# VH-VL binders against DNA-directed RNA polymerase III subunit rpc9 (rpc9): the designs that were tried, part 27

Target 1, 130 residues: DNA-directed RNA polymerase III subunit rpc9 (rpc9), of Dictyostelium discoideum (Social amoeba) (q54lp2)
Amino acid sequence: MKIIKKDKEEIITNFEVLQLLKHKRRIEEQVLLNEFVNNVIRYLETTPASKQTIESVKECKKSVTKLADTSGCKILTGEMLQILNIAPSSEVEVHLVIEDCEDRIDAKEVLKEIKNSLGEEAVIRDEDNL
Short names: E, the ipSAE of ESMFold2; O, the ipSAE of OpenDDE; V2, 0.75 times the mean of E and O plus 0.25 times the DockQ between their complexes.

## First folded at step 20 (VH-VL; framework fv_rocatinlimab)

Design T5 (from R5 with light chain S54K; at its last look DockQ between E and O 0.81; V2 from the best seeds 0.00; counts 0 for: pae E 2.1 > 2)
Fold by ESMFold2, look of step 20:
Structure T5 (fold): chain C 130 residues (1-130), chain A 123 residues (1-123), chain B 107 residues (1-107)
Amino acid sequence: as target 1 above (130 residues)
Amino acid sequence: QITLKESGPTLVKPKQTLTLTCTFSGFSLSTSGVGVGWIRQPPGKALEWLAVIYWDDDKRYSPSLKSRLTITKDTSKNQVVLTMTNMDPVDTATYYCAHRTYDFWSGYHFDYWGQGTLVTVSS
Amino acid sequence: EIVLTQSPGTLSLSPGERATLSCRASQSVESNYLAWYQQKPGQAPRLLIYGASKRATGIPDRFSGSGSGTDFTLTISRLEPEDFAVYYCQQHNSYLTFGGGTKVEIK
């Protein structure tokens, strides 16, 4: 899940949202808010976010971002967010996340870094996220 | 504290190969998210990036100079070596090595630089 | 190659004044890929700003960066004697290039 801040400082991954919501202090009288939070947690538990850690997310972003650093390739901030939220498991899925991927970055290298950092168990292959 | 220091010849003749060594302390080039780059500055002119090497041995070169450059590392000695072939008087510059680091939100950047070494290419 | 054009080439100011330095890119640069450096005579460059607006470690808050797309600005809100130097912008949206520099000198 994306939380877009108007001050343009940061975008939060689904993993970070899940961690924030799990540790959110509850006010019993806020019944509708509490149910909304519960529903979001249940959804996020079915996504790759539930199998991620602070360490795996950091390593994934660090390694994938390096592919674009000081090179002719680039990875947009939104594309990096989608990589973390979806955890692509194939080159086809990488091409869906990165616009015009063949002109910008090697999908094989991106997929390799995703698997090396997030692990194959963190990739939800047949998960119905929709 | 992170420190870097450039070493090598200060005078090189045209067409010779320049070899510069960056010796560093306060970090390891085996640490993920870390790199070392080389940047030069001709006297009175702007900075020009040359090359970078990352912790996993990935390398990037300035596209205009890549046929002349080779960057390598020796993580056990805390050294990075740059070679530049076919030196020309136009290559006279101060050569810097710099620590490349990763920030989760803002990506990679050069945060610590060596003092630089002036290399003169003279006929 | 993305060309960074800095203006003015030289900015003559007195201590205590506000300095505004401009960097214009020939193509759009995502803010994560823009940085600013300070260089004093005989010294190595010093990182001031990365990610267009984030201050590097140990940089006082009188230095600030802003901008997006093709237009970026470094502001020094109140010049100190030690701030008289050359300032370079740098992008790594495509490879890595530096601007030509803006010299901030004492009037």
Scores: ipSAE 0.491, ipTM 0.788, lowest interface PAE 2.1, mean pLDDT 87
Fold by OpenDDE, look of step 20:
Structure T5 (fold): chain C 130 residues (1-130), chain A 123 residues (1-123), chain B 107 residues (1-107)
Amino acid sequence: as target 1 above (130 residues)
Amino acid sequence: QITLKESGPTLVKPKQTLTLTCTFSGFSLSTSGVGVGWIRQPPGKALEWLAVIYWDDDKRYSPSLKSRLTITKDTSKNQVVLTMTNMDPVDTATYYCAHRTYDFWSGYHFDYWGQGTLVTVSS
Amino acid sequence: EIVLTQSPGTLSLSPGERATLSCRASQSVESNYLAWYQQKPGQAPRLLIYGASKRATGIPDRFSGSGSGTDFTLTISRLEPEDFAVYYCQQHNSYLTFGGGTKVEIK
């Protein structure tokens, strides 16, 4: 089972992974593989990825990227990926995702864009799963 | 089809203020992810970014020229205006406005440009 | 401020030949934040490549971009007569800056 196409080297979000895995056909002869895929799906469903849509992910990346556009700051690809996958719900969490955030970008503005794009419900943590 | 056109004075005296207008069609500055920027080019020289304005009225300026620049938009008229104060002969250049768009993972870029307008600063 | 240095300043080639243009950044630039423009005399710049390697709409496949970190390259596999122009690299990793340009002229 091919999970990710190799012809293009692009970073994909947990949301995209979840969508791909959920829509992949199961192979009857590959019991262990199916179980592994199911376990990954189960895990991702406990993350913000389960509450995201392709539209919300695109909007979030667009708005957060704009914060850094033509500014003295940049958002690293890895940081953007984490923003989307983790969906920070506090300024503290933003500081954990963006290295040296206090010297680079306004964490409050980043958080605002995340909440506006992904939605308040999508960034709420289930404390029972921690 | 996206088009942009610069308009304004082609001759400015030293210490005066330059006001340029970008009139565009084929897109709206009310659309999320859209921006319009200004870039200039002295004769025979390289390109220099000046400013950009986004759909949400967020404004960005070149650090070296920030104190002299003001960018505004009128979404209803499909216009963006750039003002530059205290003009000097060194500011003689072709001034371009350009459409700024967003692409997933590649960020923003200038995909469509106006034809440019030559502004000469001379007494 | 990130300074982009393009080399060579002038590249003299014949139609049909391969052109390789270099853009070096003074600091690391995310690949997705590097673009290339073409400018012909008396015309506005035209976007060729964005995201270091993505061709803009309508750009022929003879144009390709590559690179990462501080070193980026624009390649024209086979020069056409209309390809003789000045080429600029541009970054928006930190503010927005252009290179000094490379002039591709006919030999």
Scores: ipSAE 0.664, ipTM 0.867, lowest interface PAE 0.8, mean pLDDT 92
ESMFold2 (binder alone), look of step 20: mean pLDDT 90; pTM 0.922

## First folded at step 21 (VH-VL; framework fv_rocatinlimab)

Design U1 (from T2 with light chain N93D; at its last look DockQ between E and O 0.02; V2 from the best seeds 0.00; counts 0 for: pae O 6.3 > 2, placed apart)
Fold by OpenDDE, look of step 21:
Structure U1 (fold): chain C 130 residues (1-130), chain A 123 residues (1-123), chain B 107 residues (1-107)
Amino acid sequence: as target 1 above (130 residues)
Amino acid sequence: QITLKESGPTLVKPKQTLTLTCTFSGFSLSTSGVGVGWIRQPPGKALEWLAVIYWDDDKRYSPSLKSRLTITKDTSKNQVVLTMTNMDPVDTATYYCAHRTYDFWSGYHFDYWGQGTLVTVSS
Amino acid sequence: EIVLTQSPGTLSLSPGERATLSCRASQSVEENYLAWYQQKPGQAPRLLIYGASKRATGIPDRFSGSGSGTDFTLTISRLEPEDFAVYYCQQYDSYLTFGGGTKVEIK
């Protein structure tokens, strides 16, 4: 998601959105807005964002970036965003997130870094809920 | 099973501060959309909403009593505390804490209540 | 702040009769964010209806809520002995306010 603040655009993860919304003040008179916000929160809580922490997200970004540097490539901002939001649980999913992955970086190593940083529980998905 | 229980002094002197604690089980105040509110009822009179606190630590107070009320939570202990300053005999009432839940189409409502605690303000 | 006026103040009926309770708001309640509670002597209130017309869990079918805007109604189709109590309406659109209550008593 892109947040526009003045003349600066920032891309934020679902985790960050979730945290922002969870701390957003509710206005009693604005019941529809509150309802909308709560629904978005509910939705995001079904995603990997609910099992992430500020520390895990930072660690994941750092570790994956370092891996990419070691491989002589760069992870694009959009790719990193997807890595964090989707939390790939298989090499196949990594290939779906990183463009031309085989030519750029080892998907197995990326997956390992994701699991190590975000945690095994954050990566495991209930396929029945997809 | 959701349960709530009010605790605190049952007798308060005028001008003193009332501190009530709501201890609950069966839910967590870390869950999105959840709130805990306080409602009082003078003997033989109608219900009056006092305050509510939400999972995100957002707080709302009755406009008429806002200056006298403070609501806080301890999520780890499953407790919500209400303080009310400058108590007066007119504040004599049964005080309830209640679980506030969210429904997508219907908004917030108090679906579970404590049994209430009678607080008498008298010299 | 929305003021809720309930009428009548007291409703005297016999078991088996139909009870109709009114709750009027000083202004329109958005999305029918109105609830009804039952309170028996010496007990805490119990949620009956939320969202103006939705029955809470465990509430018998004889209880029904209707209305929109400023006019809401709680209906008890056939009064049971255990239904004699005080009933409160509550709005949660603009802050939280309760009505003055309607006492349903046995005739």
Scores: ipSAE 0.017, ipTM 0.633, lowest interface PAE 6.3, mean pLDDT 88
Fold by ESMFold2, look of step 21:
Order: C-alpha cells, then sequence, then structure tokens
Structure U1 (fold): chain C 130 residues (1-130), chain A 123 residues (1-123), chain B 107 residues (1-107)
C-alpha cells in the first residue's frame, strides 16, 4: 500500500488504512465503493490492526529497528510492514516475515520486542476468536 | 540542551587497559529511543566508530575491535563507560562520545557529540 | 563491510561558490541510512544531514543532501567563510562506517 508524493512514496500499515477508512467522508452516489470500503473495514477489524495505536506501532518500529542496528543488519521496509500488519506471535511467524531471518537477526529477540511494544493481546488469530 | 563530555587518562602505556567515561546532560539514557556511542579519530585521520549502548542496555561493537571493547552505562549518574584492552600506539586518537537518537523513517543516528579527549599510547 | 569513498579528497573554492561533495558506497545503502558531518580544525564533528537528505537541527538551508543506493552528494549552495572544513559521510545501514573525508579549503 503506497501513497505517492512528488518526492517520496509512503507505505502505510493496515492500522493506518483502517483509521483512514473509518474516519473518511463518504459520497452517497458511490454505492459499490462504499460497500467495498465497508467490507475492507470488516476484514481489518479481524486483524491485529484493530488492537493497535499510533503509539504502539511507533514503539514497535523503534525497538525492532534498534535490535537490527545492534545485530549489524537492517530490516527492510516491506519486512517491517509485515511485522506490524501480522504482529507475529511465535518465532515461526517471525521467520515467515523476515527473509533469511536465521542469517540476519535473532527471531526470539524480534518476537520479544514485538510483544513488548504491541502486546500479546494485539495478536489476533482465527482460532483465538472461535 | 544535550551535552556530553569525555573524561579519563590522556596517556596510556602499551598493553594497558583504557577506561573512558562519558558524562552527559539534557537527556536520560532510560528513555526509549536513546543511546550513547563512542567514536575515535587518530590524528590527521578519519573517524572510526567503536561502540554504542542503548536505553535497554542492548549494545553493538565495531567488528574489528569487538574483542577489546566493553561498553556499560549508569543511568542514575548519566554516564557511559568505554573500556578498551591491550592498547597499542595505533590506538592513539581523540575519543568522542555522542548522543544516538531515533527518527521514525531514518532510524538511529548520532546527532550531538562531546568535545573529545585525546588519548596517547606510548611507552 | 560497506566502504565509503569520498571524492574529491580536497576541494579548493572561494566563498560564494557552490561545493559538491561525493560519497560512493561499495554496496547499496538501504533506506537512505546515510549521514554527513562537518568537522572544523580542533573541533568535534557536527551533524549536518541524516537520512541522506534531512537537515539536522540548526543547519542552514544552504546545506543539502541527495542520492540513494551507492551514490550520495552533499551540496553547499553558497560557501560561507565558516564552511571551510572537512566533511565526512557515514552510513548506518550495516554497522557504522565513515568515509575518508573531503577537505573544503579556501582557493
Amino acid sequence: as target 1 above (130 residues)
Amino acid sequence: QITLKESGPTLVKPKQTLTLTCTFSGFSLSTSGVGVGWIRQPPGKALEWLAVIYWDDDKRYSPSLKSRLTITKDTSKNQVVLTMTNMDPVDTATYYCAHRTYDFWSGYHFDYWGQGTLVTVSS
Amino acid sequence: EIVLTQSPGTLSLSPGERATLSCRASQSVEENYLAWYQQKPGQAPRLLIYGASKRATGIPDRFSGSGSGTDFTLTISRLEPEDFAVYYCQQYDSYLTFGGGTKVEIK
């Protein structure tokens, strides 16, 4: 998800998309668009985005970026986006979102920083709600 | 206003251990997103990064010097200490400590530096 | 290790002229994790630019940074007498390394 400017694209998280959609003005004549937006909101409400705040997202990025710095590596923007959108709850999930994770950064430490910033309650899985 | 000041011995003999203290004010090293690092500059030469310590006590060392360096902090005294073992005349340099800060898009970087302290290693 | 090569080694210019300093990385510096520092004789370095193009607090707008990947540039649009100094680039993408410096001196 990219928002293009003259000088830079902006990549936004599912949390930011959810906030934009919930608080944007609607145009009555755009019935199909309005229905699509409602469906996207319903979906995003089932994801970790529904439990996040601007502050928790910022803290997560801050802490994971520091961990990468002290590991001598860098988390790619796309990888950071997936960390925030998925809110990994296990080392297996961290390995899924960070390319070649075992060669770059300790997944256990990444998971610790995610839990410290986003909280364990922010992780929503299909089974946890059934 | 953020300020940092280096202190410690200015003359060290070969094979001795150097201990430098960075005393700072205007920020707390217990604040999330804050770190303190050490950088040195041999006379007439380029800057070389040595180590950094963050608010949560996480640390990183220059790979070429890692075996010789230890960085620690005392947040209650606003101090960071660098220890470097087995000093050699090539380690003669001005040693700086610097404040490390976080920008959401640009990551962690050094923004404020101490005045530096010259450490000479000679017999 | 990412090696930074700065050119030219020395840049001799007069006040009022434009200075263009180059920093080339041995491999791509991701996310624009590149900084520029100014160092005057006998003084500590001063941060000018971080994130390749963002001016640090209190830095005049005559200083600008640009570039990405492996090629980065510091531009001083109109040299002032106080701008004659040594300039270092520094990457913080993979560990931290500094370039060798470019000395900007009075012609």
Scores: ipSAE 0.078, ipTM 0.695, lowest interface PAE 5.7, mean pLDDT 85
ESMFold2 (binder alone), look of step 21: mean pLDDT 91; pTM 0.916

Design U2 (from T2 with heavy chain D103N; at its last look DockQ between E and O 0.11; V2 from the best seeds 0.00; counts 0 for: pae E 11.9 > 2, placed apart)
Fold by ESMFold2, look of step 21:
Structure U2 (fold): chain C 130 residues (1-130), chain A 123 residues (1-123), chain B 107 residues (1-107)
Amino acid sequence: as target 1 above (130 residues)
Amino acid sequence: QITLKESGPTLVKPKQTLTLTCTFSGFSLSTSGVGVGWIRQPPGKALEWLAVIYWDDDKRYSPSLKSRLTITKDTSKNQVVLTMTNMDPVDTATYYCAHRTYNFWSGYHFDYWGQGTLVTVSS
Amino acid sequence: EIVLTQSPGTLSLSPGERATLSCRASQSVEENYLAWYQQKPGQAPRLLIYGASKRATGIPDRFSGSGSGTDFTLTISRLEPEDFAVYYCQQYNSYLTFGGGTKVEIK
């Protein structure tokens, strides 16, 4: 998601958006804004963001970044964002979020770090058919 | 298959309180993104939204009727209850409950409706 | 509150013809949060279109929706006898409101 703040663009994870919206002070007269915020919260609670914590997100970033450093590559900001937002649960999903993954990093090891940091939370995924 | 059915009195006297129950099956109101709403239709007139309740107990009411409406749920019984106070003959209508499916990009819409129950307010 | 105005009030067409129904909002319906419902005599409303243009499950492809902002259209490409009904638009951008309806008469 993109957030524009005082002419500065910042990209943050779905977990961070959820936390900001849940702790946002509400002004009762801002009916349209309050409804929009409620709708975004409802959506995000159906995604992996609802199972994450500050600690789990931080650990995932740290461990995946260290794995990439060891593999001689760098995980792009957009790739890390997708890892956190999607919480890949299979090697196939890891290959979908990391560009040219087979040339850069072992998808099995990435998946292992994701599971160790984001835990054994329920993750909705499509089976490989359609 | 998602189904909803309205139940309650079909005849109410002026100034009485109407209580309607929506009993549903094929979904759970504990499922994130799900809501149940109430809509009415006076005979020969257009649809009018009344209230909605969501899985997280967030409630929204028609602004013009908010002071008269209360919506509650019992997730274990698959029921949603609407209470409307101070009934008047103009409130004579068919009352529907309907399921809402959330999609952030497409918003909330009423995808499955009950058959409706006619409530007549005698004068 | 967003007011929805539907036109025409009544549309009299023969089977096989194309029907075009209009829904105009008093202010922009952002994100295309606009739905269309069909209501046959003595029945509950049935969802046809949501998100302005997406067909609901089980809706034939002769029904299509289009539009954005303040102007939205429901099109029935080839009317069938079962399409005799009243059609309502509904916005869910702000304080859910319904249009006044368009009655489609098959004659």
Scores: ipSAE 0.006, ipTM 0.527, lowest interface PAE 11.9, mean pLDDT 83
Fold by OpenDDE, look of step 21:
Structure U2 (fold): chain C 130 residues (1-130), chain A 123 residues (1-123), chain B 107 residues (1-107)
Amino acid sequence: as target 1 above (130 residues)
Amino acid sequence: QITLKESGPTLVKPKQTLTLTCTFSGFSLSTSGVGVGWIRQPPGKALEWLAVIYWDDDKRYSPSLKSRLTITKDTSKNQVVLTMTNMDPVDTATYYCAHRTYNFWSGYHFDYWGQGTLVTVSS
Amino acid sequence: EIVLTQSPGTLSLSPGERATLSCRASQSVEENYLAWYQQKPGQAPRLLIYGASKRATGIPDRFSGSGSGTDFTLTISRLEPEDFAVYYCQQYNSYLTFGGGTKVEIK
């Protein structure tokens, strides 16, 4: 998987990073680098990124953006990145990700869109299964 | 069913170039995570890794033999070719090609092997 | 380059006995990058263990791998007649190297 960089600086999601790293061959002669990469992969596998797909990420971005438009607000790039990377599972988490959420958009609706697009499995934390 | 088969000359003269072909089935070298490697084993001795080629055409060589080795693939024919220059009697060995699978948790390992072909270097 | 030293060179045992094979690395190897192979005379090697402790498909439960860092072990809990062979450890942490092998022979 190749990430094509546009002329403008773009933010890469954890999903994209994970996909890139998982499909990139390790450099066998560079032990430390490989260890680092492996550690990053292991970490990301514990995050919602491991349960995401290209389609789900696109859908989430699309649906949340549409919701924001309907609400007369804009989701910032950084906020969208956090939405995708963190995959909020509660309204409280949505409020933590979206600045001044109560004044901009309905957190409940945002949460619904996230769950519908990324899937319940991608949103549920391991601690929720305890 | 994954199968691999080595083919090429079984006798090579010193200083000549060895060309071996690995023909495989049951998988495609266009599949992400797939590689094909070459390993040799002199009679009665241990295994020695030579080279590997991956789906994305990335190549790795044994550091000690890198200058003598070239590995290429033809995905459409399900073949991998290894060339080794300046052969010497010390290079007499059974040469294996093997399927290599990449997994981010388990790394790279050879899970399927050809039966190997004995190459003798002699004048 | 990581050098793998296997010991003992030869292990003479009887069927039914426990076999313990050692593989020591010259430097630390990630456990998920250590594999074990079995080779019988006239045959290609067969993957036994990968990731230091994961059995390959079709490998009996009597085979187990353990270890971390520089010390790894292959254990055959109860030797079967078909288990008498040469065993190689292999690392792919830094390049790819094999150990010298341990021959398990019948006593």
Scores: ipSAE 0.135, ipTM 0.727, lowest interface PAE 1.5, mean pLDDT 90
ESMFold2 (binder alone), look of step 21: mean pLDDT 89; pTM 0.908

Design U3 (from T2 with light chain S94E; at its last look DockQ between E and O 0.03; V2 from the best seeds 0.00; counts 0 for: pae O 4.3 > 2, placed apart)
Fold by ESMFold2, look of step 21:
Structure U3 (fold): chain C 130 residues (1-130), chain A 123 residues (1-123), chain B 107 residues (1-107)
Amino acid sequence: as target 1 above (130 residues)
Amino acid sequence: QITLKESGPTLVKPKQTLTLTCTFSGFSLSTSGVGVGWIRQPPGKALEWLAVIYWDDDKRYSPSLKSRLTITKDTSKNQVVLTMTNMDPVDTATYYCAHRTYDFWSGYHFDYWGQGTLVTVSS
Amino acid sequence: EIVLTQSPGTLSLSPGERATLSCRASQSVEENYLAWYQQKPGQAPRLLIYGASKRATGIPDRFSGSGSGTDFTLTISRLEPEDFAVYYCQQYNEYLTFGGGTKVEIK
């Protein structure tokens, strides 16, 4: 999902979408929109996004980006987005989200950083719940 | 607040090993997202990256110089040490250490540099 | 390796003029991982721009970066006397390489 600001777009994850939708002000007359938003929230609650925090997402990106920093390999924006959205739990899943992974980066090290940041460290946030 | 200072010999003979120390303050190298790197500049020439060490002791080296370089850290002393073997007159340069930091959107980059130390390789 | 070619080699301008410095990469610098540094004689480089367009802390608004892919530009909107220096671009997409520099001379 792409959110476009006046002069710059921002990259967003399923976690960020979930936070935005839970914060969204509701207008009772917008019945179909409210139902759609509720359905999206229910879906996202079944994904890794529901177990993530602002801190764990930032730490994951920081640690995974380090693996490519100053090396001959790189991780594309779309691949990083998929890492955060899917939260790969095995080397096979890492290979699925990183194109030509064998030639680019050690899937074992990527998985280690994912588990260290996104594993069971997530904090449930309920600040938008009245 | 962030400062870095290079120290070590200013004159080295050919084939000797150069050891440079970067002493820093205003940050900790144990902090996630932090690194220290080394860059050199031969007189009148462009900058050349040498090595970087990260908070978790991960290390990267310039591919053309990898066999000659070793980078280590001592987080309790706020120091990073670069060792370069088999020095040659072409290695004469000003050597800088620099703070490497992380931005969520733009990745890792060097934001603060030491003053540099000139190392001359001559018989 | 990604080779960065800077042009012009030397740019002679008067204070108050706009300076435009070019950096061309031999292959795409993905994610716009490109930085610009200013270096005055006898001094260490100073970071101006990272991420192709984001100004570093304490850098005046007259400095701006733009571009993507293989073509990047540093613009100094109104040249001040203290802007006499050499400017280097640097990519951090694949290893780390620096351009050869552009010397900005103030007439």
Scores: ipSAE 0.627, ipTM 0.852, lowest interface PAE 1.4, mean pLDDT 87
Fold by OpenDDE, look of step 21:
Structure U3 (fold): chain C 130 residues (1-130), chain A 123 residues (1-123), chain B 107 residues (1-107)
Amino acid sequence: as target 1 above (130 residues)
Amino acid sequence: QITLKESGPTLVKPKQTLTLTCTFSGFSLSTSGVGVGWIRQPPGKALEWLAVIYWDDDKRYSPSLKSRLTITKDTSKNQVVLTMTNMDPVDTATYYCAHRTYDFWSGYHFDYWGQGTLVTVSS
Amino acid sequence: EIVLTQSPGTLSLSPGERATLSCRASQSVEENYLAWYQQKPGQAPRLLIYGASKRATGIPDRFSGSGSGTDFTLTISRLEPEDFAVYYCQQYNEYLTFGGGTKVEIK
């Protein structure tokens, strides 16, 4: 099964792209295309997408949306996409993703929801462990 | 660490359906890139890939056996089930389940295997 | 479907000798989708090489893989007693397929 958002006119997360590409049928005669696909997969494997699950993505979207509702604000689709793709690991990163965050929602609470839903492993960067 | 174990009947009559269960630990089949596959090996013969199921419930089957195979997963139980219909003595083999690594640079290979279970098809 | 042909079927050697195993594909195979397995009697296969040339975790450096296109090779530089086993190559493009195996036996 594939996650399909075509009919919903929604943007696709890196997680979804990664899922699609990993299951893409290989075309033996198209070496360059296969190599390109592999390169994209390799790149995405270095991103939070590789550590996400469909459940964690759904939970993150749900929990952050709920938090926003409680705060009386709306999270934009583009902001949600970035939250999922970047998986902010600090309040500073949350401020970079959510426009006018300080006026809209508590960055600390957003970060907490992201960590709780996506997991610490999916959020923490390798450089953070250096 | 990663472990897999096959379970199911060791004796099946011709025409019957084989149902095998792979129970695993050390990983989750909800993790992106993870897959679990089945491979069989008749006594004294080569390995033959049967099927694989992925974290997103995508499935692949051996073209020659596709019509007889069904693979499913229960992520919450860390189990993958393989069914094979219309069993024949020629299907006598050791059946393995194996973990597919999510290292996409290295393609599709099996890095961890169960010990296998011998299934004999006989009247 | 890509067919992998391994040769020779049986390779008889002595400990300390160099073993060279061939795996030929009926069609071109991407290097990162070629793997080698070792299987000893009564045991499950063990991953040796992936991506044509990358050693799996815990695999000694006497094992090496090489090749591209349709021709791939597994080399054991100096055979140890525990290396006498059956070796399988495996590829994946659209479907997973295994070679017929090469048995490395003691001379």
Scores: ipSAE 0.018, ipTM 0.666, lowest interface PAE 4.3, mean pLDDT 88
ESMFold2 (binder alone), look of step 21: mean pLDDT 90; pTM 0.917

